# Designs tried in a protein design chat: VHH binders against q9y6x5. Part 29

Target 1, 379 residues: q9y6x5
Amino acid sequence: LPPKLLLVSFDGFRADYLKNYEFPHLQNFIKEGVLVEHVKNVFITKTFPNHYSIVTGLYEESHGIVANSMYDAVTKKHFSDSNDKDPFWWNEAVPIWVTNQLQENRSSAAAMWPGTDVPIHDTISSYFMNYNSSVSFEERLNNITMWLNNSNPPVTFATLYWEEPDASGHKYGPEDKENMSRVLKKIDDLIGDLVQRLKMLGLWENLNVIITSDHGMTQCSQDRLINLDSCIDHSYYTLIDLSPVAAILPKINRTEVYNKLKNCSPHMNVYLKEDIPNRFYYQHNDRIQPIILVADEGWTIVLNESSQKLGDHGYDNSLPSMHPFLAAHGPAFHKGYKHSTINIVDIYPMMCHILGLKPHPNNGTFGHTKCLLVDQWCI

## First folded at step 1 (VHH)

Design c43 (framework vhh_surovatamig_d1)
Fold by ESMFold2-Fast, scan of step 1:
Structure c43 (fold): chain B 379 residues (1-379), chain A 126 residues (1-126)
Amino acid sequence: as target 1 above (379 residues)
Amino acid sequence: EVQLVESGGGLVQPGGSLRLSCAASGFTFSSYWMSWVRQAPGKGLEWVATIKQDGSEKDYVDSVKGRFTISRDNAKKSLYLQMNSLRAEDTAVYYCAKETFYVLGSYRSEPYFQHRGQGTLVTVSS
């Protein structure tokens, strides 16, 4: 029987939460599996970009999902609710479920992972749910476990996405111990439900399960705002994305717009596209705008207004507050092993190895995750 | 101090029509995409429709496309939602929302619309 893998994401689960809150169900999962304490995500540290990096092993400039809000200068298309199902946005890479279905006649299943309700290179996940935030975790889990029992062809790769703790992280901020404690306890209970369901169905001992996230969360404040309208008149540019990374499309000379912005705030870096730091791997794509503004951690870019956000992400990927974790359990993984750090792009070649798939060219390094796996020689 | 005040909700029979209005203040209304979002009893927020700053682009959730029409009047700082052929499934509190970003997709790290009003209740029943 081919190996099976379930990939679970809890959006916005900052790695530091594991040290500051109790997770009895997650800790039981880790005790018989592996933990990677920090996953260094890709820039910008946003949901769409990082979820697609997990399943492609590519930096954003290579896979083309460069933000949650995008504009393509060549085709003049905008990324919106009506356009996010347009394959155009997703076709610059081949995600693992497409590779899984095209090699060895296998099926994939998906409960709302970004991109899984889109035909990418003319291939859509064999089983999927159209994105709908109103659908409960329980219903997503019920569908995934039902599909994992399909055998003709077998479902060998399944994904499950959940919006928390990101939504609550934005609303309350990560420093609100009372509210975040309640939210994170609920997530730990959902992890307990997941494990119990897999055990009851006889799937637990033979299924590889990865629990991870796309980014962390940092505390914001109405006292830490950058008012873009105080720097430049909106008639000089089109705003493609606002905060904490603003994407600016000039309506006048690019140098003139840059000069108006470059000294606007001590809490914001202003880059011409070609001057974006190489370490971000955020430069070589038509969907990256001519001028990018990067706010300092905890600062929010606004247009002459207040912000209700008490938490946010999208900041520099070197910041520990932006890092998620990765935990895994199953026949492919060691038991009770703790690893310090991997890159988020390293998850893809590891998953390909577990499933016996040939990975597409990618930015991940298999050696970084090798020590998590029982079938690998490692120190 | 952003303020959004919705009105126009009420009880209507299936197949009926309602027009919702939203009065905006405290920000430069003409500089933002505006949206309507709704919340059915016991459920999360669902995006319904969005409109570009100048009204040149409009987008709708599939279930309301062809039935609902979003529009705006920048001089009056007002947003509207014309709701036709109403169904029981359209029963919800409807909120006027200011977009933080120019484009809003179905997948987002922040499903909360940063600024929204108190809402107006729409009940579709026979």
Scores: ipSAE 0.007, ipTM 0.288, lowest interface PAE 9.5, mean pLDDT 88

Design c44 (framework vhh_surovatamig_d1)
Fold by ESMFold2-Fast, scan of step 1:
Structure c44 (fold): chain B 379 residues (1-379), chain A 126 residues (1-126)
Amino acid sequence: as target 1 above (379 residues)
Amino acid sequence: EVQLVESGGGLVQPGGSLRLSCAASGFTFSNYYMSWVRQAPGKGLEWVATINQDGSEKDYVDSVKGRFTISRDNAKKSLYLQMNSLRAEDTAVYYCARKTYVTIYSGTYRVEFDYRGQGTLVTVSS
């Protein structure tokens, strides 16, 4: 039978939650599988960019989903709706479900992974659900398992996305142990439901399952605000994205806008596009604005606002608080193996290998994931 | 058709108590976060409290913490707000609202209220 893979994302699942809270179901999954303790995600550490990096193996400047709010300087198009279905935004890369359907003439299935309800290069996931936050985890799981068992051509790649613990991380902040304990226990119970459902349907032993996330979460505070209005008037620029990475499109001379911003706060870095640090791989795309502001961890950029999140992400990808984890189980994976760190872009070539697909050119390094796989030599 | 119908408002003296109720219809009540929002005379809408789908998580604006309690009964499709130790500043029209908790595909925490009832007036005055 052809190899099958289910990729599951729990949005905003910070890696060190595994050390600070109890996850009996996830720990049972890991005991008979593999754990990567930290996944170094791409900059900026946001949902759309990192979910697309997982399935393309590309940095944001290469796949074109550079933020959750974007402006394309060449075409003059605005992406400000997080559910925008215009293929224009997604067409700079080829995600794995498209490769799966085109190379092997196999089917893909998707329960709300970002991009799966968009025709990309004229190809949409064979089975998919339009994004709707009201749809339960149970209903998403029911559809995915139905499609895994009842498809021709066979579904060999399936994705499942869940909004927690990101939504609660923003609302309560990751240091609220009372609220985060309840949220994380519910997620662990959902992982238990997932495993039990796969076992009940006879899928568990022959299915490769990856559980991962796109980013972590850091604590924010009303005491850590950067008021952009205190340094520059709104008439000088158009704001494309706000916090914690602000994307500034100047309405006047770029150097004048830069000079007004560069010493505004000791808690943010101000970059002209060409001066953005090379280590971010966040420079070579028309959707990256002429001036980028990067707030320090836990600081929020505001426009004379009183409302603020208690948790956020989007910060420097070198910060451990921004890192998710990866756990996996199935015939492709070793049992009881722990690995310290991989790059989030490494997930794509690993998944292509498991499915027998030829990867599109990508920024991942297959060698980084070799020790996870039973059919590979670990040097 | 989504409908939210509030009741229980009235005139109360400072330090008094009042219980607001909201009857929901036209949707699967148990699938939604629910909120109470209020509007004081001449002011904008202010969020007051939120409860998750099963009632295990509750949040309040700081000014009402320890005084107000939000609760729900999914079998009866009803939302409640128990208001204790009422103050003049609590005078407002109170709306039952369906909270769109997770419309955020982008990872930005955003709270939207896609449906509100007609409101019930609470007046706290001596």
Scores: ipSAE 0.014, ipTM 0.223, lowest interface PAE 7.2, mean pLDDT 89

Design c45 (framework vhh_surovatamig_d1)
Fold by ESMFold2-Fast, scan of step 1:
Structure c45 (fold): chain B 379 residues (1-379), chain A 126 residues (1-126)
Amino acid sequence: as target 1 above (379 residues)
Amino acid sequence: EVQLVESGGGLVQPGGSLRLSCAASGFTFSDYAMSWVRQAPGKGLEWVATIKQSGSETDYVDSVKGRFTISRDNAKKSLYLQMNSLRAEDTAVYYCAKERTVYYTWGSKYTTMDVRGQGTLVTVSS
C-alpha cells in the first residue's frame, strides 16, 4: 500500500512553549516518535510565507508568497485579502499536494492549509475546504479522516491547519502565562483528540503524522514603537506592508525616500532591495518592494498610533523566539529520537522521500532530516 | 487626523473620586466602540473599560467593577470615566482609545485599541 502522510500546523507555536508548559498528549506522541526542538523558518517569519515554504521547500523570493500583504510591480496587482483566490500569487512554485496528484495516481486532502483552496498550475487539492476561520478543529479533523479512510484514488497526502496559538499570542502576548496556559492546554487536548480519532479509525499504525508550525511569537510593548510618520510624510510613498517588516513603494525618487528613513530609528534597519542581507534569501522577486524596513525583535512599526497587540512575529529568522518545532510519528520515523535543529525548507524534500515523490528543485537539504527516518543512515 | 485628548486626572487620596474626559475628533465618533486603558508606573497597558457605539453596552476589568463607570456623549464626541473609591493600585496614566480590528493570521482577527493622546495622570497616594 502507498505510504500516507498527514501534515498538521498549529499557527504560531513557539518552540520553547514545549519547555514552559505541560503537553501530556503531545509528549506521548513524541515518546514514540521524533522531536526537532527548533525549526529555522524563512524570512519574513509570517504565516503565508512560511506555510508555503513548508510545502514547496523554497525561500520566499523563489515561491512568490513574500508577505501576508503584497504588491507585484510588474502586473500592478495587490494582495491584501486573506481570502484572495487569484492563482497568480501562488503559481511561482509547485506545492507538494500538486506534485502528489501529478506524479502518481494519488489524491490529496486539505483542511484549510494556505493555498489549498486555490488552483495552482491548474491543479487544486483533490479534497479541500474553502478557508473559513469559524470552522472548528473537530470539523476539519472529521473531513480529513473521512478522506484518508475512504478515497479512490487513495489520499496519500493530507494537511490540517489551525489558527491557534497565533491568534491568542497576538492578543495576549507570549508572556501572559494565564491566557497562554489555557490556550496551549486546549491545543494539547486537540492533539489528544487527533491521535484518538486516528486510532479509532484504524489509521494510526500506518499513517505518518507531522505536527509543526510556521513561526513563533515575541512579546511586544507600548514602550517599543517606531512611529513611521515621524520619519517620512505619507505623500512620499505607498505602504504595502507595515510591521514588523515595512514594505515601501516610493512615489518620488527612491534615494530620497531611503535618505529620509535610513537613520530615523535605532530599532529598525532600512534596506534598499539590493542591500537586503543575503542570509534572508529575500531579494529576487518583483513582489519585494524597493525599500524594506526591518524592526528589531519586540519593536512595532506604527503610523502615529499606539499598538495594543502584545505579541507579534515577522522578525529576523535567526531569533529563537521566531522558531517553531517539529514532532512526527509513524512508520517512516524513529521512536524516541530528539534532534536539535532543521531548516523549514528541509521539510519538503523529507516529505517527498516519505511519499516516494521526486521533489521539484528546492532549497532544502535532505541530509538535514535523515537522522529522523528509519530507512536512512544518520551521518 | 484622528485625535483623542484626555483630561481630568490629578492627585487624590485613597477612597476619593475623579472624572476623566476624552475629546475625540477626526473620525465619526458614533461609529466606534471606545475604551479606557491605563499604564501604571513600570507596567504595560491594561484595558479598563469599553463602551459600545450606542452607549447601551459596557464592560469592565474585574478590579474596577462597581467603582468605575464608563459613559459617552455622541453629540459632543466625548468619552468619560467616573472613578470612585480609588485605590493606590489605580495610579496610572489613563488613555482614551478607539476600537480597531486587526488581521494577523490567515483569516484570523482580533480587536485592538488605537491610542492617540498623551493621556491624563491619576495618582492615588498611600
Scores: ipSAE 0.013, ipTM 0.242, lowest interface PAE 8.0, mean pLDDT 89

Design c46 (framework vhh_surovatamig_d1)
Fold by ESMFold2-Fast, scan of step 1:
Structure c46 (fold): chain B 379 residues (1-379), chain A 126 residues (1-126)
Amino acid sequence: as target 1 above (379 residues)
Amino acid sequence: EVQLVESGGGLVQPGGSLRLSCAASGFTFSSYWMSWVRQAPGKGLEWVATIKQDGSEKDYVDSVKGRFTISRDNAKKSLYLQMNSLRAEDTAVYYCATRYEVTYKSGDYTVTFDYRGQGTLVTVSS
């Protein structure tokens, strides 16, 4: 039987939540599996970009999902939550479910992972659910486990996405210990349900399971706002994305717009596209706008209005607050092993190895994850 | 039908005080977070203050902290804003609104106001 892998994402699960809250079910999972304490995600540290990096092994400039809101000046297309199903946006990379379906006559299954309801290179996930936030974790899990057991060709790669703790992180902020404790306990209970369901169905012993996330969360405040309208009149530019990374498309000369922005706030860095730091790997794509504004951690860019957002992400990927974790269990993984750090792009070549797939060219390094795997020697 | 009716606005001197009221009908008032938002002439909407369903949590924009106090009376289905030490910059139409939170597919988060009244004008001038 071919190897099987279930990839689970809890959106916005900041790595240090594991040290500050109790997770009895997740700790039992880790005890018989592996834990990577920090995953260094890609810039910008947003949901759509990082979820696509996990499944392609590519930086955002290479896979083309460079933000949650995008504009292509050549085609005049806009990408947003309401306009995310055009394959144009997703076709700059080949995600693992597409590779899985095109090699060895295998099927893929998806419960709401970003991109899985879009035909990418004319290939859509064999089984999928259209995004609907009202669908419970239990219903998503029921569909995934049904597809893992009752498919021909066999489902060998499955994904499961859940919106928490990101939604509550935004609403309450990560420093609200009472509300975050309640939210994180519910997530731990869902992990318990996941493990129990897989055991009841006879899947647990032969299934590789990865639990990870796309980014962390940092505390925001009404005391930490950058009013963009104080810097520049909105008639001078089109705003493609706002906070904490603003994407600016000038309506006049780029240098004039840059000069109006560059000294506006000590808590914001202003970059011409070619001056964006190389370490971000956020430069070589037409969807990256001519001017990018990057707010300092915990600062929110606004348009002459207050923000009620108490937590946010999208900030510099060197910040530990932006980092998720990775835990894994299954026949491919060691038991009781703890690893310090990997890059989020390293997950893709590791998953290809587990599934016996030939990876597409990618930015990940297999050597970074080999210590997690029983069939590899770690030095 | 859902209705929010603001009252209590008027002309005041700088340093003066006003108490705004909002009467709610057509929905279960005690089940909603409530907010005050304002719009100054020629400017966009600015959030001013928010209060939890039971009154246990209150938040304010920095420019009004220590000067404004939000409160509610669930039995009377009423929301209040006590405004002290008023400044010329506080001149605006003030709206009573229900707080509505949206989490988008991309994980982007916003707060919007799904029910809003017709507003009450506050003018701070000498």
Scores: ipSAE 0.138, ipTM 0.556, lowest interface PAE 3.9, mean pLDDT 90
Fold by OpenDDE, second read of step 2:
Structure c46 (fold): chain B 379 residues (1-379), chain A 126 residues (1-126)
Amino acid sequence: as target 1 above (379 residues)
Amino acid sequence: EVQLVESGGGLVQPGGSLRLSCAASGFTFSSYWMSWVRQAPGKGLEWVATIKQDGSEKDYVDSVKGRFTISRDNAKKSLYLQMNSLRAEDTAVYYCATRYEVTYKSGDYTVTFDYRGQGTLVTVSS
């Protein structure tokens, strides 16, 4: 039988939550599988970019989803969470579910993973749900597990996405022990439900399951605001994306805009596109705007409006607060093994290996995940 | 361990009624769609009825519509099948089973899971 893989994402699950909160179900999952304690995600550390990096193995500049909000100057198109259905934005890469589905006797399924409800390269998942945040985890789980259990051709790759603990992280801040404990308990219960359902369906022993996230969450404060209006008139630029990495489209001379912003705050770095640090792998795409502003950890870029978020993400991807974790269980994985760190782009070649797929060119390194896999040497 | 235990089967005359019960344990009953399936002598397994977690949705095989009623009590972790106006063709072993109903872009998708009880025999005969 062909191997099967379920990729689960709990949005905004900061890696150190595992140390600071209780997860009896997830810990049990880890105990019987593997854990990567920290996954270095891609810059910008946002939802759409990182989820697409997971399934493509590419940096943002390569797969073309460079933010949750994008603007293409040539086509004049806009991308946002409410306007993400145009294949134009996704077609710069081939996600793994497309690769998988194009194989003989295989199909893919998806429950609201970013991009899965869009025909990419004229291919859409055989089974998918249109994104709807109001749909319960249970319903999503039901669909995914149903498809995994009884589809023809068999579903061999499936994705499952859930919006927590990101939403709550934004609302309460990651350091709110009272509220986040409640939220994270629910997440752990959902993991319990997932495992239970897989067992009930007889899938648990043969299904590879990866539980991961796209990014972490850092604590924000009303005392840590960067007001751009204090530095530059709003008429001089268009804001494509705001915080913590603002994408600036100048309406006047770029240099003039840059000069007005470069010293706006000691807690914000201002980069011309060509000067963006190489380590971000965030330069070689036309969808990256001429100027980007990168706030320091915990700082929020605002205009005249005050931020209501007590937590946020999108910051430097080297920050531990931005890092998610990865846990996995199944025939392909060891039991009771913990690994310190991998890059988020490393997940793609690993998944391809597990599924027996030839990976598209990617930025991942298969060698980084070998120690997780039973069929590989960890030397 | 998941357990499903059916009861209530027996011999009944055509036109008669029976009420089947299923006691569930070993899983969160209220989180799952539940179904009745049956197997007549010499025939394969046939889906009979399905009920949503909260009981707000029910579906039936055409041959039993208007005659059978599926219900559940989540507090008691119990599934029921009220069978009225029974016919000879209803003779079968009836099983309680887990089932999921899913709606996606291409339509509805139905799966009957592997977990079933031991079954209870319903014989409709004059």
Scores: ipSAE 0.000, ipTM 0.248, lowest interface PAE 14.0, mean pLDDT 92

Design c47 (framework vhh_surovatamig_d1)
Fold by ESMFold2-Fast, scan of step 1:
Order: C-alpha cells, then structure tokens, then sequence
Structure c47 (fold): chain B 379 residues (1-379), chain A 126 residues (1-126)
C-alpha cells in the first residue's frame, strides 16, 4: 500500500573508507541500488547537527541543533548531553517523522536516531526506543522490522542509528588500518544481517532502504594541538564547546576577548559571529556564540593538556575527509547508478517525495537527487 | 526476573591480583554491552571498564589501563574483570552493570546503565 522507507545511519562513516577497505555486503547492496560517493554535510560537521539536518533538510542555524554542546543566550539554557530530552532544543524544526505522522494517518518507528526519543511539537514517533548505547544492533533491527509490519496505522518511516565507526575513529584514528579494518568489517557484517533479515521477512523488494552517515573522520596528532590557555585566561570567557570548533561566550567586552584570541595560533581561524563565512550557513541563531574558533583539519584545541584523540570531525564541511556517503536500494531507486555528490540537506526533500509528503520549507534542492529516482526525469 | 550476581572480591596486598565474576540471568546477555563500575568508601560511582556484545571491543578508565582486563563468556552468561597490580586506590565495592559509557567525542562521554548488580567488595591493604 503506502511506500515505506528505512533510514539507517552508521555514525562517522567517511566516504573514502569505501575505497580503502572491502565491504562485500555493502557492495552487493549498491550493485542493485544507487551510490552517492560524497555527501557534503552541514557546518559544523558533528553528530547531532548533521543527523538533524538529514531529517529536516535545514542548515544548523535554521534547525537549532548547532553543536553537540550548546548554550542559548535568550533562555540561558545549556545542552551538553546526547540524551537531553528538553523539546526546547529540537522545536526550531519539524523532522520528517513528525511530518509523516501529522500530514496523513501514518506511523513512524525509531531505533536510537538522535531526537526520536524527544516529543517535538508535541509529537513523538509512534514506536521508539529511549537512547541507550548498550543495546545491540540486532535488538534495534528486531524492533524496527517488527514495527514495519504494523498496519494500523501503517509504519511508513523508520530510522536506525549505530554509533560505529565514529567511536573507533576517535579512539584509533582513521589511518589505523589494523583497528579500522576490524571495525569496518564488523559494520559490513551488520549490513549483511540487515539485508538478510529484510529478505527473510519478505520486506526487501518493497521497502526503500537508505544507508548513510552524518560525517567523516580526520587523523589527529599530539603534534597538532592548539593550547587555548596560552592565549586567554579562563576568567574572561565561558567555554560552550571546545574542539575543533570552540564556542566562546565572553564575560568581558567581546572585542577584548577577540583581540586576545585572534593571533593565538596560525592553525585556527577566529570569527566574530557576524564575520563567520556565509558559505558555512552558521550565523543566524541565538545558540551560535559571539566568538567561534575553527581549527584547521587535524588540529585539536586543548586547555593546557594533551589530547588522547587520534581522530576527530567538526571541521570545515568543504573537506572531503568530513564527507560521508549515501547508498540506497528499493522500488523508488534506480539499480546500479552512481552519483558523485549531493548536499546532506537534499536527503530530506528526496525522502518526502518517496513517502508522498509535502516537505516543510527547507534548504535542500530536490533536483540534486532526481537522478537517483525511477519516477523522475534526470535532466 | 533480571539479576546480576558479583563475586570474587576480598582482601589483597598492594601489587596483588583478583578476578571478579558476574553471573547474569533474566535477559539476553549477548545482546548488551556490559560494564564494571566501582564505588570507593565515601565517594561516588566510577566507571571502570566496558566490553561490547561479542568481546571484540574493550574500554577502560585511564587509572586501570594495562592493569585490568575485562572479558565475557556469552555461553555461560558471565562477565569477568581480571585485576592485576592492585593499588590502595582500587579499594571499592565493584558492581556488574548492564550498559556502557557513551563516547560522543574522544575525551567526552556519558555513562548510561540499565541495571546495577549487588556488588563485591575489594580491599587493597597491607
């Protein structure tokens, strides 16, 4: 009856991993589906901002999840936790699962996707799991597939989130071939499990499945540190977020804080909020702090200490190392088609089209994804 | 009913070793990350170590790295903590916990546990 879509995210899956490691299960998925080789994410290239951009089609300044750690200057509220369930942080946009439930009599299901355990505009997914990283991929998959068979009202949109390879990317760095090979093989096996489960349940041929990610990963080093304490005393500012994008809330005159920071390191750009480059689309929100520091790729901002971080993300979204990929299979998608690049905000209007939903105003361009779809004329 | 039963604690000299065990029942043990957490006298709960579902990934608090080894036996529904080179500061009640430490960024984390076991006392003293 109605079209169905399962959106799967493997956190921190850098696009270039597909060229440097073997993914037999993912390659079989792609062979009969589509591959977008690079997805240009939104700035900052962090987990919560990009996961929310995928499901809203909005830049971070518009959807309000501007970092993994935030401070709202108007309300004086702090967000510093992935399971912060205050709807205040999420209410500046309408994610697709809310639209899915409100426009038509349809249900949504969610296994751990950021924001899905929060009532947004007084609406929560019909079926969801409270965020808990200890829950196996298998249990998340079991719940999603069970819910996809619910017909009253039908579950037409489902999400599935997995924390790897992001956690291992941070721990080992993306250049650690031995450890990353092991982690990525495990993820490929999970993709194989996903496809096999959908086939066994008779869902595979009629379900649209998107496998994507929120960002990539860059190698870091103890030789590439920026010590913020060498430039400014803690008494002059409140630190809202540290690395690789530092969010600075001045306790004294903003210009005085800026002057103390502007020459701190040749490997860091210092911006007054109104001077943040327009190409970032990271300016028009009260949760973006008066001064933002942006480290160069592979550089880590620290407070008079070493970093254990061997990999990181959050850097300039023009960097290929920050880009994930998108693969998709199902009745809506062509078979064996490869596309070079789309913007991460383009995923939302494409998903709305597949589900027959009217998209809320968004920053995506439907034309960028038309070539992926069987019911569209590419040119 | 879900249960976690810790054992193996005791009195040991500094530099000594102990092996803690946790017997799990009432849930699908192999589906979950498992952790060891401890509480020193008069202090709060501290995360010590985590192991993923199949035992291929392990994490430790910095103070125990190289000294402690977490392991599991899914067939026996058991979690273990091998503690070597014990120090007076390791004195605590050790709890088996269903759950893990969530790492959002390296060096940034949150702990989340569904269940906490009964505990086993480890005393390191001369």
Amino acid sequence: as target 1 above (379 residues)
Amino acid sequence: EVQLVESGGGLVQPGGSLRLSCAASGFTFSNYYMSWVRQAPGKGLEWVATINQDGSEKDYVDSVKGRFTISRDNAKKSLYLQMNSLRAEDTAVYYCAKGTRIVYEWGSYKTEFDLRGQGTLVTVSS
Scores: ipSAE 0.008, ipTM 0.385, lowest interface PAE 8.4, mean pLDDT 89

Design c48 (framework vhh_surovatamig_d1)
Fold by ESMFold2-Fast, scan of step 1:
Structure c48 (fold): chain B 379 residues (1-379), chain A 126 residues (1-126)
Amino acid sequence: as target 1 above (379 residues)
Amino acid sequence: EVQLVESGGGLVQPGGSLRLSCAASGFTFSDYAMSWVRQAPGKGLEWVATIKQSGSETDYVDSVKGRFTISRDNAKKSLYLQMNSLRAEDTAVYYCARDYKVEYRYGTSTYYFDYRGQGTLVTVSS
């Protein structure tokens, strides 16, 4: 029987939540599996970019999903939550479910993972749910487990996405212990439900399960705002993305816009595209705008108004607050092993190895995940 | 060339009604979410309401919920704001704006605007 893998994402699950809150179900999962304490995500530390990096093993400049809001300078197309199903935005990479379906006589299944309801290179996930935030975790889980058990050709790769704790992290901020404790307990209960469902269906012993996330969360404040209207008039530029990374498309001379923004705030770095730090791997794509503003951790960029966000993400990927974790269980993984850090792009080649797939060229390093796997020798 | 032209502003008594209109040109109107934003005398810009591309989803600042209704006519390339039960605090210059809705988060969302019109003044006074 071919190996099977279920990839689960809890959006915005900051790595250090594991140390500051109780997770009895997740800790039982980890006890009989592996834990990577920190996953260094890609810049910008946002939902769509990092979810696509997990399944492609590529930096954002290479896979083309460079933000949650984008403008393509060549085609003049705009990307937003209302047109995320246009294959144009997703076609710069080949995600693992496409490879899974094309290399072997196998199926893929998806409950809400970004990109899985889009035909990418003329291939859509064999089973999928159109994105709808109102659909419960239980309904997503029911569909995934049904497809894992009742498909021909067999489903060997499945994904499951959940919006929490990101939504609550934004609303309450990660330092709100009372509210975050309730939210994280509910997530732990959902992990318990997941494990129990897989056990009841006879899937648990032969299924590889990865639980991870795309980014973390940091505390924001009304005392930490950067008002762009104090530095430049709206008539001088088109705003493609705002906070905490602003994407600026000049309507006048680029240098003039840059000079108006350069000293706008001591809590924001202003970059011409060619001057974006190499360590971000965020430069070589037509969807990256001519001027990028990067706010310091916990600072929010606004247009002459207050922000209601008490938590946010998108900040520098070197910040530990932006890092998620990775936990895994199954026949491919050691039991009771802890690892300190991997890069989020390393997940893709590891998953390809588990599934017996030939990875497309990618930015991950298989050696970084070797010690997690029972069929690998590591020092 | 993107153009947004507002109309319908004026003087109205407290409790009265006004309907603002915005005529759009120079872009495919149906491809964009549209918003109304306002600036009260001596205050900053305040987002008021947003409507999605198809007109199927609307969102409002809490202070105008139940009183204001945003709507659009994609065939006529027009955006509207029906304002009922007007209060002195609603006095402002109202701008039609083309914008992007950033991810919705449990009653919080961020909007930003790439084009605004010249504005139309609404004065609520006796």
Scores: ipSAE 0.006, ipTM 0.283, lowest interface PAE 10.1, mean pLDDT 89

